# Designs tried in a protein design chat: VH-VL binders against Epoxyqueuosine reductase QueH (queH). Part 4

Target 1, 182 residues: Epoxyqueuosine reductase QueH (queH), of Dehalococcoides mccartyi (q3z8v0)
Amino acid sequence: MAPKLLLHGCCAHCTAYSFKYWQEQGFAVSVYWYNPNIHPFMEHQSRLEAMRKLSAEMGFELITEPSYHMAEYFKNVSANVDGRCRICFDMRLGQTAAYAAGHGYEYFSSSLFISPHQKHQDAVCSAEALAKETGVRFAYADLRKRYSDSRHITKPLDLYRQQYCGCVYSEYERFGKPNSPA
Key: E = the ipSAE of ESMFold2; O = the ipSAE of OpenDDE; V2 = 0.75 times the mean of E and O plus 0.25 times the DockQ between their complexes.

## First folded at step 2 (VH-VL)

Design g6 (framework fv_greziprubart; at its last look DockQ between E and O 0.11; V2 from the best seeds 0.00; counts 0 for: pae E 12.1 > 2, placed apart)
Fold by ESMFold2, look of step 10:
Structure g6 (fold): chain C 182 residues (1-182), chain A 123 residues (1-123), chain B 112 residues (1-112)
Amino acid sequence: as target 1 above (182 residues)
Amino acid sequence: EMQLVESGGGLVQPGGSLRLSCAASGFTFSDAWMQWVRQAPGKGPEWVGLIKSETEGGTTQYAASVKGRFTISRDDSKNSVYLQMNSLKTEDTAVYYCARDYYGSGEYYFDYWGQGVLVTVSS
Amino acid sequence: DIVMTQSPLSLPVTPGEPASISCRSSQSLLHSNGYNYIDWYLQKPGQSPQLLIYEVSNRASGVPDRFSGSGSGTDFTLKISRVEAEDVGVYFCMQSLQDPYTFGQGTKLEIK
């Protein structure tokens, strides 16, 4: 029986190749959606719908947490907006590791490790600490050089393509500059 | 200082073959994805294909316009990538560049490229 | 593949004058998510391309405010309000809606 890996899916565009990679490494992979960092709620829903379409296309199990936890996200982040990304990783990967521990997954990982737009080492450090805390093994691969392979899979599917990392802070950082589009 | 130097261009008849070389320096070549991009006279760049690092299997991808005719290879001991072009057509006439692909995101694959070499396919 | 067509192909400009470059795509660059996937690049002599404008109108980091972009669907424009000597080079529009990403033919900006 193939070892079970729970893969946190940060978005469809990062997940497509990440899923394929871990499946090719011999894991039974399920994708886990928990992204309280995506705002506003309708943006979260658009990205979740893109993930559902990808799940149908690729045939992977998609596990979604019904609660959005927006208030908890802001509670945890508001005192340290400059350092928020580590806190954000702790929340998302922490929930993933906890679910894995409670549902018989030997391993967890994340599609975060394919993204060229993420603070990669902060996410690695978060996942390593969570593996130690929960006893679930962290499966790591640096897939940043494979991001185009993931986009090759997702682009023909006409999936919703996000324009910022996910949080309103990142949205402001991208669009809130002087002379930005309204 | 990063450098990419292409060589091997020239004139060839339709149906002919040509091999381009690209010598790289100034970065860890064995970890890099390498690309070939071409630019026909009066046109913008067009992606030709890529080769991934050996540690990622050394696999290749090609544009539909060249698939089956062009082959990309690498020699990490010489810090070099190659483009073997077979069954050349007049529409393959272009300046050919090698480029480093930072993450393959499409937004970053032009951060390093060579000066290019001209390939002319003429009957 | 999506064909990107630029005009003019050659643009001689006296320093201090404005410049305008047009780009048309063979099909709409508007994704169902409401955004147009078009960028503008400058390739200075002997250099690699430099991102100037992404997603129609957003200036990349460090790009002067004299550069601006506009348009939608299939018709897009890059404007330089006052051309400076450092702006010499070839300007490309590029679509990133569909693989393979494709470029316009380029507009060579020259100082007269």
Scores: ipSAE 0.000, ipTM 0.338, lowest interface PAE 12.1, mean pLDDT 84
Fold by OpenDDE, look of step 10:
Structure g6 (fold): chain C 182 residues (1-182), chain A 123 residues (1-123), chain B 112 residues (1-112)
Amino acid sequence: as target 1 above (182 residues)
Amino acid sequence: EMQLVESGGGLVQPGGSLRLSCAASGFTFSDAWMQWVRQAPGKGPEWVGLIKSETEGGTTQYAASVKGRFTISRDDSKNSVYLQMNSLKTEDTAVYYCARDYYGSGEYYFDYWGQGVLVTVSS
Amino acid sequence: DIVMTQSPLSLPVTPGEPASISCRSSQSLLHSNGYNYIDWYLQKPGQSPQLLIYEVSNRASGVPDRFSGSGSGTDFTLKISRVEAEDVGVYFCMQSLQDPYTFGQGTKLEIK
């Protein structure tokens, strides 16, 4: 029997190849949606809808956390906005690992590890720590070289494409600063 | 405004070397694949080579006609891509363009081109 | 290598009349993702090539709706519904399905 892996999905476009990769590694993969960092709520919903469409297309099980936890996110980051990304990873991967532990998954991972726009090493450190804490194994792969391949998978699906990382701080950094790149 | 500006070029003798530069602005350069395309006088464009983003390995590919002689590199801190041309031949004479490839975003087209620089290889 | 063959190579057109350029590839340009990776570029006199149409039928930013692209597999067409003076130049198709990227010979559009 294939070992079960819970894959945290940050967005459809990152999840596509990530899912494929772990399947090809011999895992039974389910995708877990928990992204309290995505704001505003309508953006969160748009990205979730994209994930649902991907789930239907690729045929993977999508598990959505019922709670949005936006307030908790801001509670956690308000005192340290500069360190928000690590806090964000701890929340998202923490919830993923916890869910995995409680539902019989041997491994957890995340589509975060395909994105060139994420603090990759911070996310790895977060996941490693959480693996120790929860007892669930962290499945790591640097998939950043396959970022464009993931986009190619999702291209025909015409899914919603985000324009910023997710949080309102990243939105402001993307659109609110005068020298923001196009 | 997105812009690519080539520099370098000029007249060089066969067997000589030349280094072209392309400075990018107006977009996140580090995410972009960059292409070099050349156009000989009176002819159509010819693909020279590409360099992927550093995140995707920064790997390079070259046309058979320039492989082993030309080297593409990039410096993301300077938003620049380079074309080092060695062992130049007369048939390398062309206007050289740098272009952005939108592949990193899942696309395959050159949406921005530089103005081009002339390289003339002649004895 | 994929060979791109354009026709015609010379295209004299009366202003206001339509124009059509054909591009044929030596092999299918259809990717497994369902897209055909062919683009059209226009090189106006004394200028650099500029993207006109990408992926068969998508107009690049700023490209008038007079321009349209169609086709699939190995046969593609660029059409101009009403040619204007500013449309003068050399049109190139390019495949980006695989390395090396290859261009057509070019079609020189001129005003009669």
Scores: ipSAE 0.571, ipTM 0.826, lowest interface PAE 1.1, mean pLDDT 94
Fold by ESMFold2-Fast, scan of step 2:
Formats: sequence, structure tokens, C-alpha cells
Structure g6 (fold): chain C 182 residues (1-182), chain A 123 residues (1-123), chain B 112 residues (1-112)
Amino acid sequence: as target 1 above (182 residues)
Amino acid sequence: EMQLVESGGGLVQPGGSLRLSCAASGFTFSDAWMQWVRQAPGKGPEWVGLIKSETEGGTTQYAASVKGRFTISRDDSKNSVYLQMNSLKTEDTAVYYCARDYYGSGEYYFDYWGQGVLVTVSS
Amino acid sequence: DIVMTQSPLSLPVTPGEPASISCRSSQSLLHSNGYNYIDWYLQKPGQSPQLLIYEVSNRASGVPDRFSGSGSGTDFTLKISRVEAEDVGVYFCMQSLQDPYTFGQGTKLEIK
């Protein structure tokens, strides 16, 4: 019997190979969408639609939270904007681990571990702490060398292209250099 | 298979104008940011400018050396990007490449380049 | 403008030997989002430049694992573990942290 793994998907581009990898490792994989760090709402919806298209193309189950928890993100981040990436990891991986614990998943993981652009060790530390807290096992692989493979899978699908990491702070940081405010 | 084909090069006198075209195939052009890069004989590449996708406002940016003289535009119905070059100088002599910017936040790398078209500005 | 400086400018190698190319930026290429905005391109004789490595260490599609990139801030390195005849050409680093995007002057890899 295949053990069940809940894979947090941060975006379609990171999820494509991450899903394939864990499926090939012998897991029954479902993808979980919980990204309150994506702003504004229409940007969140565009990225979610890209994930839905990937789900249809690759044939995986996509589980989505029914509510957009932007207010929860800002409540947790506003007092410590400089530490927001770790807070963001704790929120998304925490919700994933909690969902896994409540719905019979033995393992959880995330597509965050394929991105060379994420604070990798902070995400690993977050996941390891949450595994201990919830009793759900954290399935870890450093897939950063497979990032190009994931983008190769999504490139011909012509999915929505995101322009910043997700939050309004990351949009400012990305575009504040050549497109500085007046 | 992805292709970028430049055209419209040639010999022009200083102060003249020339319009380059770049025809794209093999990908969804409307989602792509397009870049123009030039390479003078015996020298390395020099970035000329970029145009964002129409869904992202179709905005343009230019190197200081060409700003005010060159204009980048696109026509998604023809899968084409253009470089209008005015007030040409001998220093503008180069092979001109269009290049595709691979999509995604934090990018700005050129994953595919055309074959280039030669522009010679000489009296 | 950010200035990109490559070393060496000329790199003769025997096939099978390793090669290393350095790229140094006049300012840090590390953005507050954690990305270093630097890429590597190869221009083979008579051909257009082609992408080798993007964002420090990510190999482009079709690029063999003989090629690797590393570095952070102002110091970056492109390594070829075992040079082959088809690797001949001029290697360029590029920064895209700041407008205008700027290239290094190039490193010409030559087979002895």
C-alpha cells in the first residue's frame, strides 16, 4: 500500500516536479493549496487557476482552503516584517501538517524545497518543528537541482506567470529597484 | 519548437532610421517578456531594452545609450516584437538579437535568443 | 551602472581538464528577497549566445551537469568539471538586479 503524502503547493511551477518526484518515490500524493501570503486577491486567484490547470494536466487531487486568509497573514506578519518569511513558512506548512493530521495523511511535504529562491533552511526547520508538534512525518528531499525539470514540465502549458514572490512586501522589494515609487 | 527570427537589418547612414522585427513561434507569445540585446563587432553583448507582456501593461525599459532614440513595441496578433531605431549613430553598428525572458517572479534571464540581424551605420 | 568584471579573459584548456571562470560585480547582486540576479551565457563561434546557468546555480534545459555555478553577493564562479571540444566559445556573466542589465567582458575558452 502506498503511504499518503500531502504536498503543499506554493505555485504550479514548483509543484510540477515535486509532485512527480514524490509519486515516483511510491507515495499517494494529494496537493494542498493554502497561500494567504499571495496578494492582492486577484493575484491569488490567477495563481490558483494555474495550479488547477496543472492539476488537470498531471492528474493529481488538488485540495483548496475555502477561505482567503489574507487578514490572518497580516495579523501574524505586521509586527515582524523582517522575519516574515519564517512566519509565512510556519503558517503554510503548519496548516498543511494540521490538515494532514486531520485527514489520514502519514506524511507532508512542500514544493518550497525545489525553489532556489526560498530560504531553504528556514523552511526545513519550520517543517521539522511542525512534524514533531503534529506527529505527521515530514518527507524531505532537496530538489533545488530539479528546479529546471519542474519549469520544463510547466513551460509548454503556458500557465499564469507570477511577477513577485507573493506578498505586497515582496512586490515592493522586487519592483522597487528599476520601478521605484515616484 | 521555439523560434525567434529577426529581420529588417541593413546599411543605413548616420541620422537615419531602421525598424527591426522579431517573429516568434513555438510558445505563447502574449505571456512573454521580450528583450533586445546588441553586440558590436568584436565586443560583448549590450542590453538595449525590454517590453513586458500586454497582460502586465506592455511597459518598456531602455538602456540610457538608446533612450529617446529607440522604441520597442509588440503586436501579439502577429507574434512579433519590434525595435524602431531613430537618429542612428555609428556606435549603434551591431548584430541585434531579440531574446525571450523566461516567465516567473525574480527572473530576467534570456532563455532563448534569435539568430541576430546585422545593422551597419556608416556614411 | 553595475560593472561586471570577468577573469580570466583567455582560458586555454586541454580536453578533459577542468575550467573555472570568475565574475565580480561592482555592487552586491543579492536582493532583499534572497535572490542573486546573475546568469551565465555561452556564445559558440558564429552562433547566438545561449543560456547556461540562471540565478547563480540553476542549469538551463539541456545543459550538462559538467557545468555548475556558485557564489553570492559580488563573487561568482562558473565551473566546467571536464571540458569537451563543444565547450569552445566566449562565456559571459550578466546581472539583472539593476537597470541597465550589464554583461561581463567575456572569457574566451580555447582548446589547446
Scores: ipSAE 0.005, ipTM 0.497, lowest interface PAE 10.4, mean pLDDT 86
ESMFold2 (binder alone), look of step 10: mean pLDDT 89; pTM 0.905

Design g7 (framework fv_greziprubart)
Fold by ESMFold2-Fast, scan of step 2:
Structure g7 (fold): chain C 182 residues (1-182), chain A 123 residues (1-123), chain B 112 residues (1-112)
Amino acid sequence: as target 1 above (182 residues)
Amino acid sequence: EMQLVESGGGLVQPGGSLRLSCAASGFTFGDYAMQWVRQAPGKGPEWVGLIRSKAYGGTTQYAASVKGRFTISRDDSKNSVYLQMNSLKTEDTAVYYCARESGYDEYSWFDYWGQGVLVTVSS
Amino acid sequence: DIVMTQSPLSLPVTPGEPASISCRSSQSLLDSEGYNYIDWYLQKPGQSPQLLIYLGSNRASGVPDRFSGSGSGTDFTLKISRVEAEDVGVYFCMQALQYPWTFGQGTKLEIK
């Protein structure tokens, strides 16, 4: 029996090699989509469709939450916008670990650990705390040097290209005009 | 080593057409998105458009000033990218460069440029 | 479109002296991960543009360490610690945050 690992997918591009890596380590891997930090809803859906396309091409099971928890994201972030990335990791990894605990997964991990653009240590600290809290084991590997391998898998698929990290705060940071003339 | 060589430039009258070619060597051409950038006499560079690798879907993007008139295509078997220019205007007079895009989905830069080819639209 | 504005437009320098070129963007080029989507290019007389700096501060392959990029958000600087004769040319900043990609108007660096 291969041990079961629930892999949180933050985006298709990060998930492709992360899935392959954990499968090659001997795990039975399912991918879990829970990203209430992606706004607006249409952006969330575009990224989810990219993940569905990747799932079909790579043959992995994709588990999606039935509802878009944007309101819960803003409820958790509104008191501490400057700390929102850690709150975001806690929400996504927390839901992943909780789903894992409730559905017989021995391990959980995330595609966050392949991205050179993420707050890597914050995500690791979040996952380690959640592993202790839930009793589900955190499977860790630093895959940042394998990001190009994930891109090689997804390039032929022409998946949706995201233009900002995910949340409306990151969208404003990228596209806002803080120095526009008054 | 790495080379990008543009060809097909010249003098053309307004309303005419011209096809530029860019031949690549020294790298795995099919893995890279390619750019077209132009520079009018005495001016800075102006981005024209791009084509992604065929492994990345071969999709194109164009600057508003050329959209509907210019078409970018590629032939990976010939290590070449092309710019088909139709309905040329005097404002299209420039040196045209092809350039290789390096980076990832959210991050890109033009790490290698061709020698450029002059296009003059006049009469 | 994002407008890129350079200063000075003309920069005469004595060989061995430092040089500094500024670039301002009409909107922030900083993403949520802390990266600035700004690149710097050099066009030597009669030659094609060549990449100097990408993503704000990373030197391109073969670029001497006397070149450095700095700044964040909307204000960026390219510095040359000691100008050499081979550094003559026009320097351009470029934003790669959103289409269309746009360049500054250029800074012409001349010896003396």
Scores: ipSAE 0.011, ipTM 0.492, lowest interface PAE 9.0, mean pLDDT 86

Design g8 (framework fv_greziprubart)
Fold by ESMFold2-Fast, scan of step 2:
Structure g8 (fold): chain C 182 residues (1-182), chain A 126 residues (1-126), chain B 112 residues (1-112)
Amino acid sequence: as target 1 above (182 residues)
Amino acid sequence: EMQLVESGGGLVQPGGSLRLSCAASGFTFSDHYMQWVRQAPGKGPEWVGLTRNKANSYTTQYAASVKGRFTISRDDSKNSVYLQMNSLKTEDTAVYYCARVDEYYYDSSGDYFDYWGQGVLVTVSS
Amino acid sequence: DIVMTQSPLSLPVTPGEPASISCRSSQSLLHSNGYDYIDWYLQKPGQSPQLLIYLGSNRASGVPDRFSGSGSGTDFTLKISRVEAEDVGVYFCMQGTHWPYTFGQGTKLEIK
């Protein structure tokens, strides 16, 4: 029997190849959706709908948290906006590891490790600390060289395409910064 | 470690046919779009066509100059892509390259050729 | 088809001197995301083309920092701050945003 891996999906575009990779490594993979860092709510819903379409196309199980925890995100980051990315990783990977521990998953990972736009080492450190805390094993692979492959899976599916990382701070950085692309 | 090796070139008469093969190694071939690009003597490269990956149903696309005459196919079990050339014209004389394409990393709508094979010469004599 | 026009077609340079190659597209390559979908390739004598610059200004892996790409919309420039003997070859610009992909006619860089 294949070992069970719970894969946190940050978006459909990062998840497509990440899922394929871990399945090819011999894992039974379920994808977990918990992204309270995506604002506003309609943006969150558009990205979740893209993930649902990817789930149907690729045939993976998608586990969705029933509540949108935007308030928890802002409570955790408002006092330290400059450190928000690490706090965000701790929230999403922490919830993933906790779900994994409570539901018989031997491993957890995240599609965060494919993105060239993420603070990669901070995400790795967060995951390693959470693995030690929860007893669930962290499955690590640096998939940044495979980001284009993930895009090649999702591009022809014409899924919703996000324009910023997720939070309102990243939206401002994308569109409000001098010389920022539209 | 990554290699693309073309074969099947040679001399052919106008109106003839030729099949090129490209054998890939050192990467997960089934994940990648594969391209054919040609270069006539003393000229710049000309895109010929592409085949998409399995996740994109192996669909193909061709330059207008070869549409209806050339067919691209692939066999992922052999890590190979093929170019079947029919009704060859003297204007088809060129070095033919097999090339791997990668997607741009950010908000991408296009591709770039991150690796090219060594090329194979096709001469259509007149 | 988008036409890519390079200038000059022949570029003799003295080693250690700078070199500049221009590329003009018949249509804008600037996307609404703010990126210019232009790439530069180098074909050394007897070799296949190799990627040098992608998405306007990004150096490919292993490409020295003496190479830089700039420009936006329809006018683009590849600059070499100090030409070395190994830089000899034909340089091609390419647009990667519209089918069919199209290349410039090439600029042959030669050592004087």
Scores: ipSAE 0.015, ipTM 0.475, lowest interface PAE 7.1, mean pLDDT 86

Design g9 (framework fv_greziprubart)
Fold by ESMFold2-Fast, scan of step 2:
Structure g9 (fold): chain C 182 residues (1-182), chain A 121 residues (1-121), chain B 112 residues (1-112)
Amino acid sequence: as target 1 above (182 residues)
Amino acid sequence: EMQLVESGGGLVQPGGSLRLSCAASGFTFSDYYMQWVRQAPGKGPEWVGLIRNKANDYTTQYAASVKGRFTISRDDSKNSVYLQMNSLKTEDTAVYYCATYDSEGWYEDYWGQGVLVTVSS
Amino acid sequence: DIVMTQSPLSLPVTPGEPASISCRSSQSLLHSDEYNYIDWYLQKPGQSPQLLIYLGSNRASGVPDRFSGSGSGTDFTLKISRVEAEDVGVYFCMQALQTPFTFGQGTKLEIK
């Protein structure tokens, strides 16, 4: 009997190798989708559909939060936009740890730890605090050197390609300021 | 492998209109952002604009030099992106390329071979 | 709009020698995701531009390891460790941090 690990998936691309890694470490892995930081709704749905396709291809259980908590994201972030990344980690990892505690998972982790573009130590600190709070164990591995391996898994699957981190603040910065106001 | 083929170029007088087409094959075209880039004779590339995918409501952005005169559209059922050019000026003379856009570097960029647009009397 | 400035504009190189091209942006290209949104392109004579480097330092598929990108914020460098005849063409940097995307004026690399 393998110990159960709930793996938060931030996107299909990062999840592919993260899932394989934890399965190879001897865990029974389920993937958890909760990403209220992805906007607009149709972008969220496209990324979720990519995760569903990956789930079918790799054979893992995908658990989806039934509610899109966009309003909760903005309530938490609007007073501290500069600190939004840590707030975002706390929301996604917090929901994952809470689901794990309520459904018999011994461990939780996240595909966030494969991305070289995340505030890695902030995410680790968030997860460690949540592990103490919930009693669920945090399974940690620094998979940033395996990022290319994850991309190699997903490239032939022709999955949806994201063009910004997720939130409207990131999207606006890149695509919303095409001309100076004058 | 995705291939892009442009068509619709030619000679047009100042003030005229022209519509460029770009046909894609090889991947799920509907998921990709598409862009137009032009290059005047002897000059470097100039970004013209982009159109996003269905998930981002087909929104468009344009360079200031073409805004209000050029329109980018797409037809996912035909795997095609278009550039409608109105009120053409001599300074719009260039080779026009369509290309996929991949700011995250998940995959390779794909560029067409370009189509020449000449605006002169 | 973000202005991209390249130097040198002309770069004659003896085959086998290293080459270095600089690109400077009018504002930081470092995003909150910690990527520098700068790409490097090579345009060989008579061809469309080809992606060499994306997001500052990542080689595109099929690009030889003699090409490398470095830098952060506003100052970026493309290096070729040993120039070969096939490297002749015009090199362009491009920022993709925000629309409108903007290119540098180009650096023409030629064999002397």
Scores: ipSAE 0.207, ipTM 0.734, lowest interface PAE 5.1, mean pLDDT 88

Design i10 (framework fv_indenebart)
Fold by ESMFold2-Fast, scan of step 2:
Structure i10 (fold): chain C 182 residues (1-182), chain A 121 residues (1-121), chain B 115 residues (1-115)
Amino acid sequence: as target 1 above (182 residues)
Amino acid sequence: EVQLLESGGGLVQPGGSLRLSCAASGFTFSSYAMSWVRQAPGKGLEWVSSISYSGGSTYYADSVKGRFTISRDNSKNTLYLQMNSLRAEDTAVYYCATDEYSGYDWEFDYWGQGTTVTVSS
Amino acid sequence: QAVLTQPASLSASPGASASLTCTLRSGINVGTYRIYWYQQKPGSPPQYLLRYKSDSDKQQGSGVPSRFSGSKDASANAGILLISGLQSEDEADYYCMIWHDSAWVFGGGTKLTVL
């Protein structure tokens, strides 16, 4: 019987190789979608639909939360916008670890660990703290060197491509620079 | 600024070999998948080969499989194309181009100026 | 059969609009593909213009004017590049491209003449 691992999926493009990697390590992998940090709602839905298409193509179980918890994200972030990435990791990985503990998963991980654009060490520290707190084991691998391999898996599937990290703060930082240097 | 500079083209006889190089600067080379695209005189664009940023995956057009090898050296910010058993139909301008950025914005698709390969007796 | 088919040439007047088509082979559904568009002027390398899969999945290249836009014609099984308010500098070869069967595939290209 293969040990059960709950893999948090931050997007389809990061999830493709992350899923393959953990399956190859001998785990029975289910993917968990909880991303209240993706705004606006239509952007969230586009990314979720890409994940659903990936699930169908790769044959993994996709577990989704029925409600979009954007308000809870802003409640947690508004007092410390500069530290929002760590708060965001704590929210998403915390929910993943809690779901894992409640549903018979021995391990949890995340597709965050393949992204070269995430604050990698902050995400690792968050996951390690949550593993100690919940008793669920954290399965770690640095997959950043395999990010392009994940993209090559998803290229034939022609999935939705995101243009910013997820939150409205990251969208503004990416697109909201209105003036050229004088 | 971003620059891709191809070199290694020239005149070669059928059955010969050439190695093309593409020197990258102005961006994080190791974060991009890279491609070679060619264009025969007066003809359209034809994709030749692609390589992931880690080198873990390579892809080839059917017309070059078994004859061409794509590789990269991230420590030197350089992409290579080893071309063996060259044929007259391989005569073209060869461009290197960014294929995929490991990030949120697919706004940059950088192309070099190209290097000319002529296969003739 | 070619995976992507483009008309060899197209002409239109300055200030008018041009619709450039990229037709996918029978059996390949245009609805599922992201179509990339490139412009090439004589003696120059190609320049990325935009990509289009749907209204929620599209991207404009840096510095590409908004008068360039992508769309699809499901009935024709084709991607469309629309160039509005044609200008003389738009005269060029235009290529579409998709990722299909583990390969990048270019269309044959359309030569746009602005007269």
Scores: ipSAE 0.000, ipTM 0.484, lowest interface PAE 13.4, mean pLDDT 86

Design i11 (framework fv_indenebart)
Fold by ESMFold2-Fast, scan of step 2:
Structure i11 (fold): chain C 182 residues (1-182), chain A 125 residues (1-125), chain B 115 residues (1-115)
Amino acid sequence: as target 1 above (182 residues)
Amino acid sequence: EVQLLESGGGLVQPGGSLRLSCAASGFTFSDYAMSWVRQAPGKGLEWVSSISGSGGSTYYADSVKGRFTISRDNSKNTLYLQMNSLRAEDTAVYYCARHEYYDSSGYSEDYFDYWGQGTTVTVSS
Amino acid sequence: QAVLTQPASLSASPGASASLTCTLRSDINVGSYNIYWYQQKPGSPPQYLLRYKSDSDKQQGSGVPSRFSGSKDASANAGILLISGLQSEDEADYYCMIWHSSTYVFGGGTKLTVL
């Protein structure tokens, strides 16, 4: 039947159009939530609740990890904070590809490829390496020009609005420095 | 510097048509949603229409739906408003406004942060 | 019925505080909305001031003084713009705005006179 694609969702706003896109490409899409890079726990929960609301509205299956793996994030990042974005890609895309391999998904992808704020080529390189390692195929599309469209899909849903990227480092960058924007 | 420059306003008779343009510079135009907001003489602000960064989503005020069409040409950094079947109550200053932005920390907002100077549309005999 | 209602005018003295209200139609609950505020001086386009949803979810416009702040009055179903330490340059029209039913809705505006 339709090939199965596991789509990593980094947030509801990025996921909305990414899901629509891959469904329109003929895939049977499930969304996977694994974001140990979101801190603190209550911020993670607010964003997960937004994703659950989107799941109900758009009718997709949402698969969530049972535990909040914040400790793994800090174990991997704390010795190399300057390189944390690539480490974060490897963690989230790696877990997505591993879940896909273990649960009969032919393809994996991510809503990261819609965000204009991500180091796009680094994320692509991470996904391609993980595809070779796991044997799961990486489905790639550059959706950065569709980011605004994704935001407009979520606008009527009154979803939680994030105030920073996700990690405590990004929260400090947003609020902790002199003359930081509110 | 972010700049938005409207043009195309003028005097037109009821039932006529006008096409407004807004030339944008100083930012990556396709990353932002754009809107038209109007203000009748001595009256308040009225949102008219919005378009997403790619042009894939459009929204209209009930008062203009079916008569006005918003569009954009991202290769020219230009926003348009095609106004048909104009009525006396469409007389207003029409502002071009940028919204829905994202900063380097991943924080996003949707408010009208930059506005043009406005172009005047007068619908009269 | 108007979605947002603002008083047409308000006057206050220099150095005093002004509270500008934006009342939502009874079928919509102010608690769920981001309320955006804009200032317009004669001959100029509007300028964004701030948005307020809650104390933990609010945003101040770039260069907007801290004496401008937002809040809500749940019993009145209204958003509030507070301007403390009024200065002559605060004399302007003030508009509230929400996103509702796939539209941006502006209030009718309040003319603030500082005298």
Scores: ipSAE 0.135, ipTM 0.677, lowest interface PAE 5.1, mean pLDDT 89

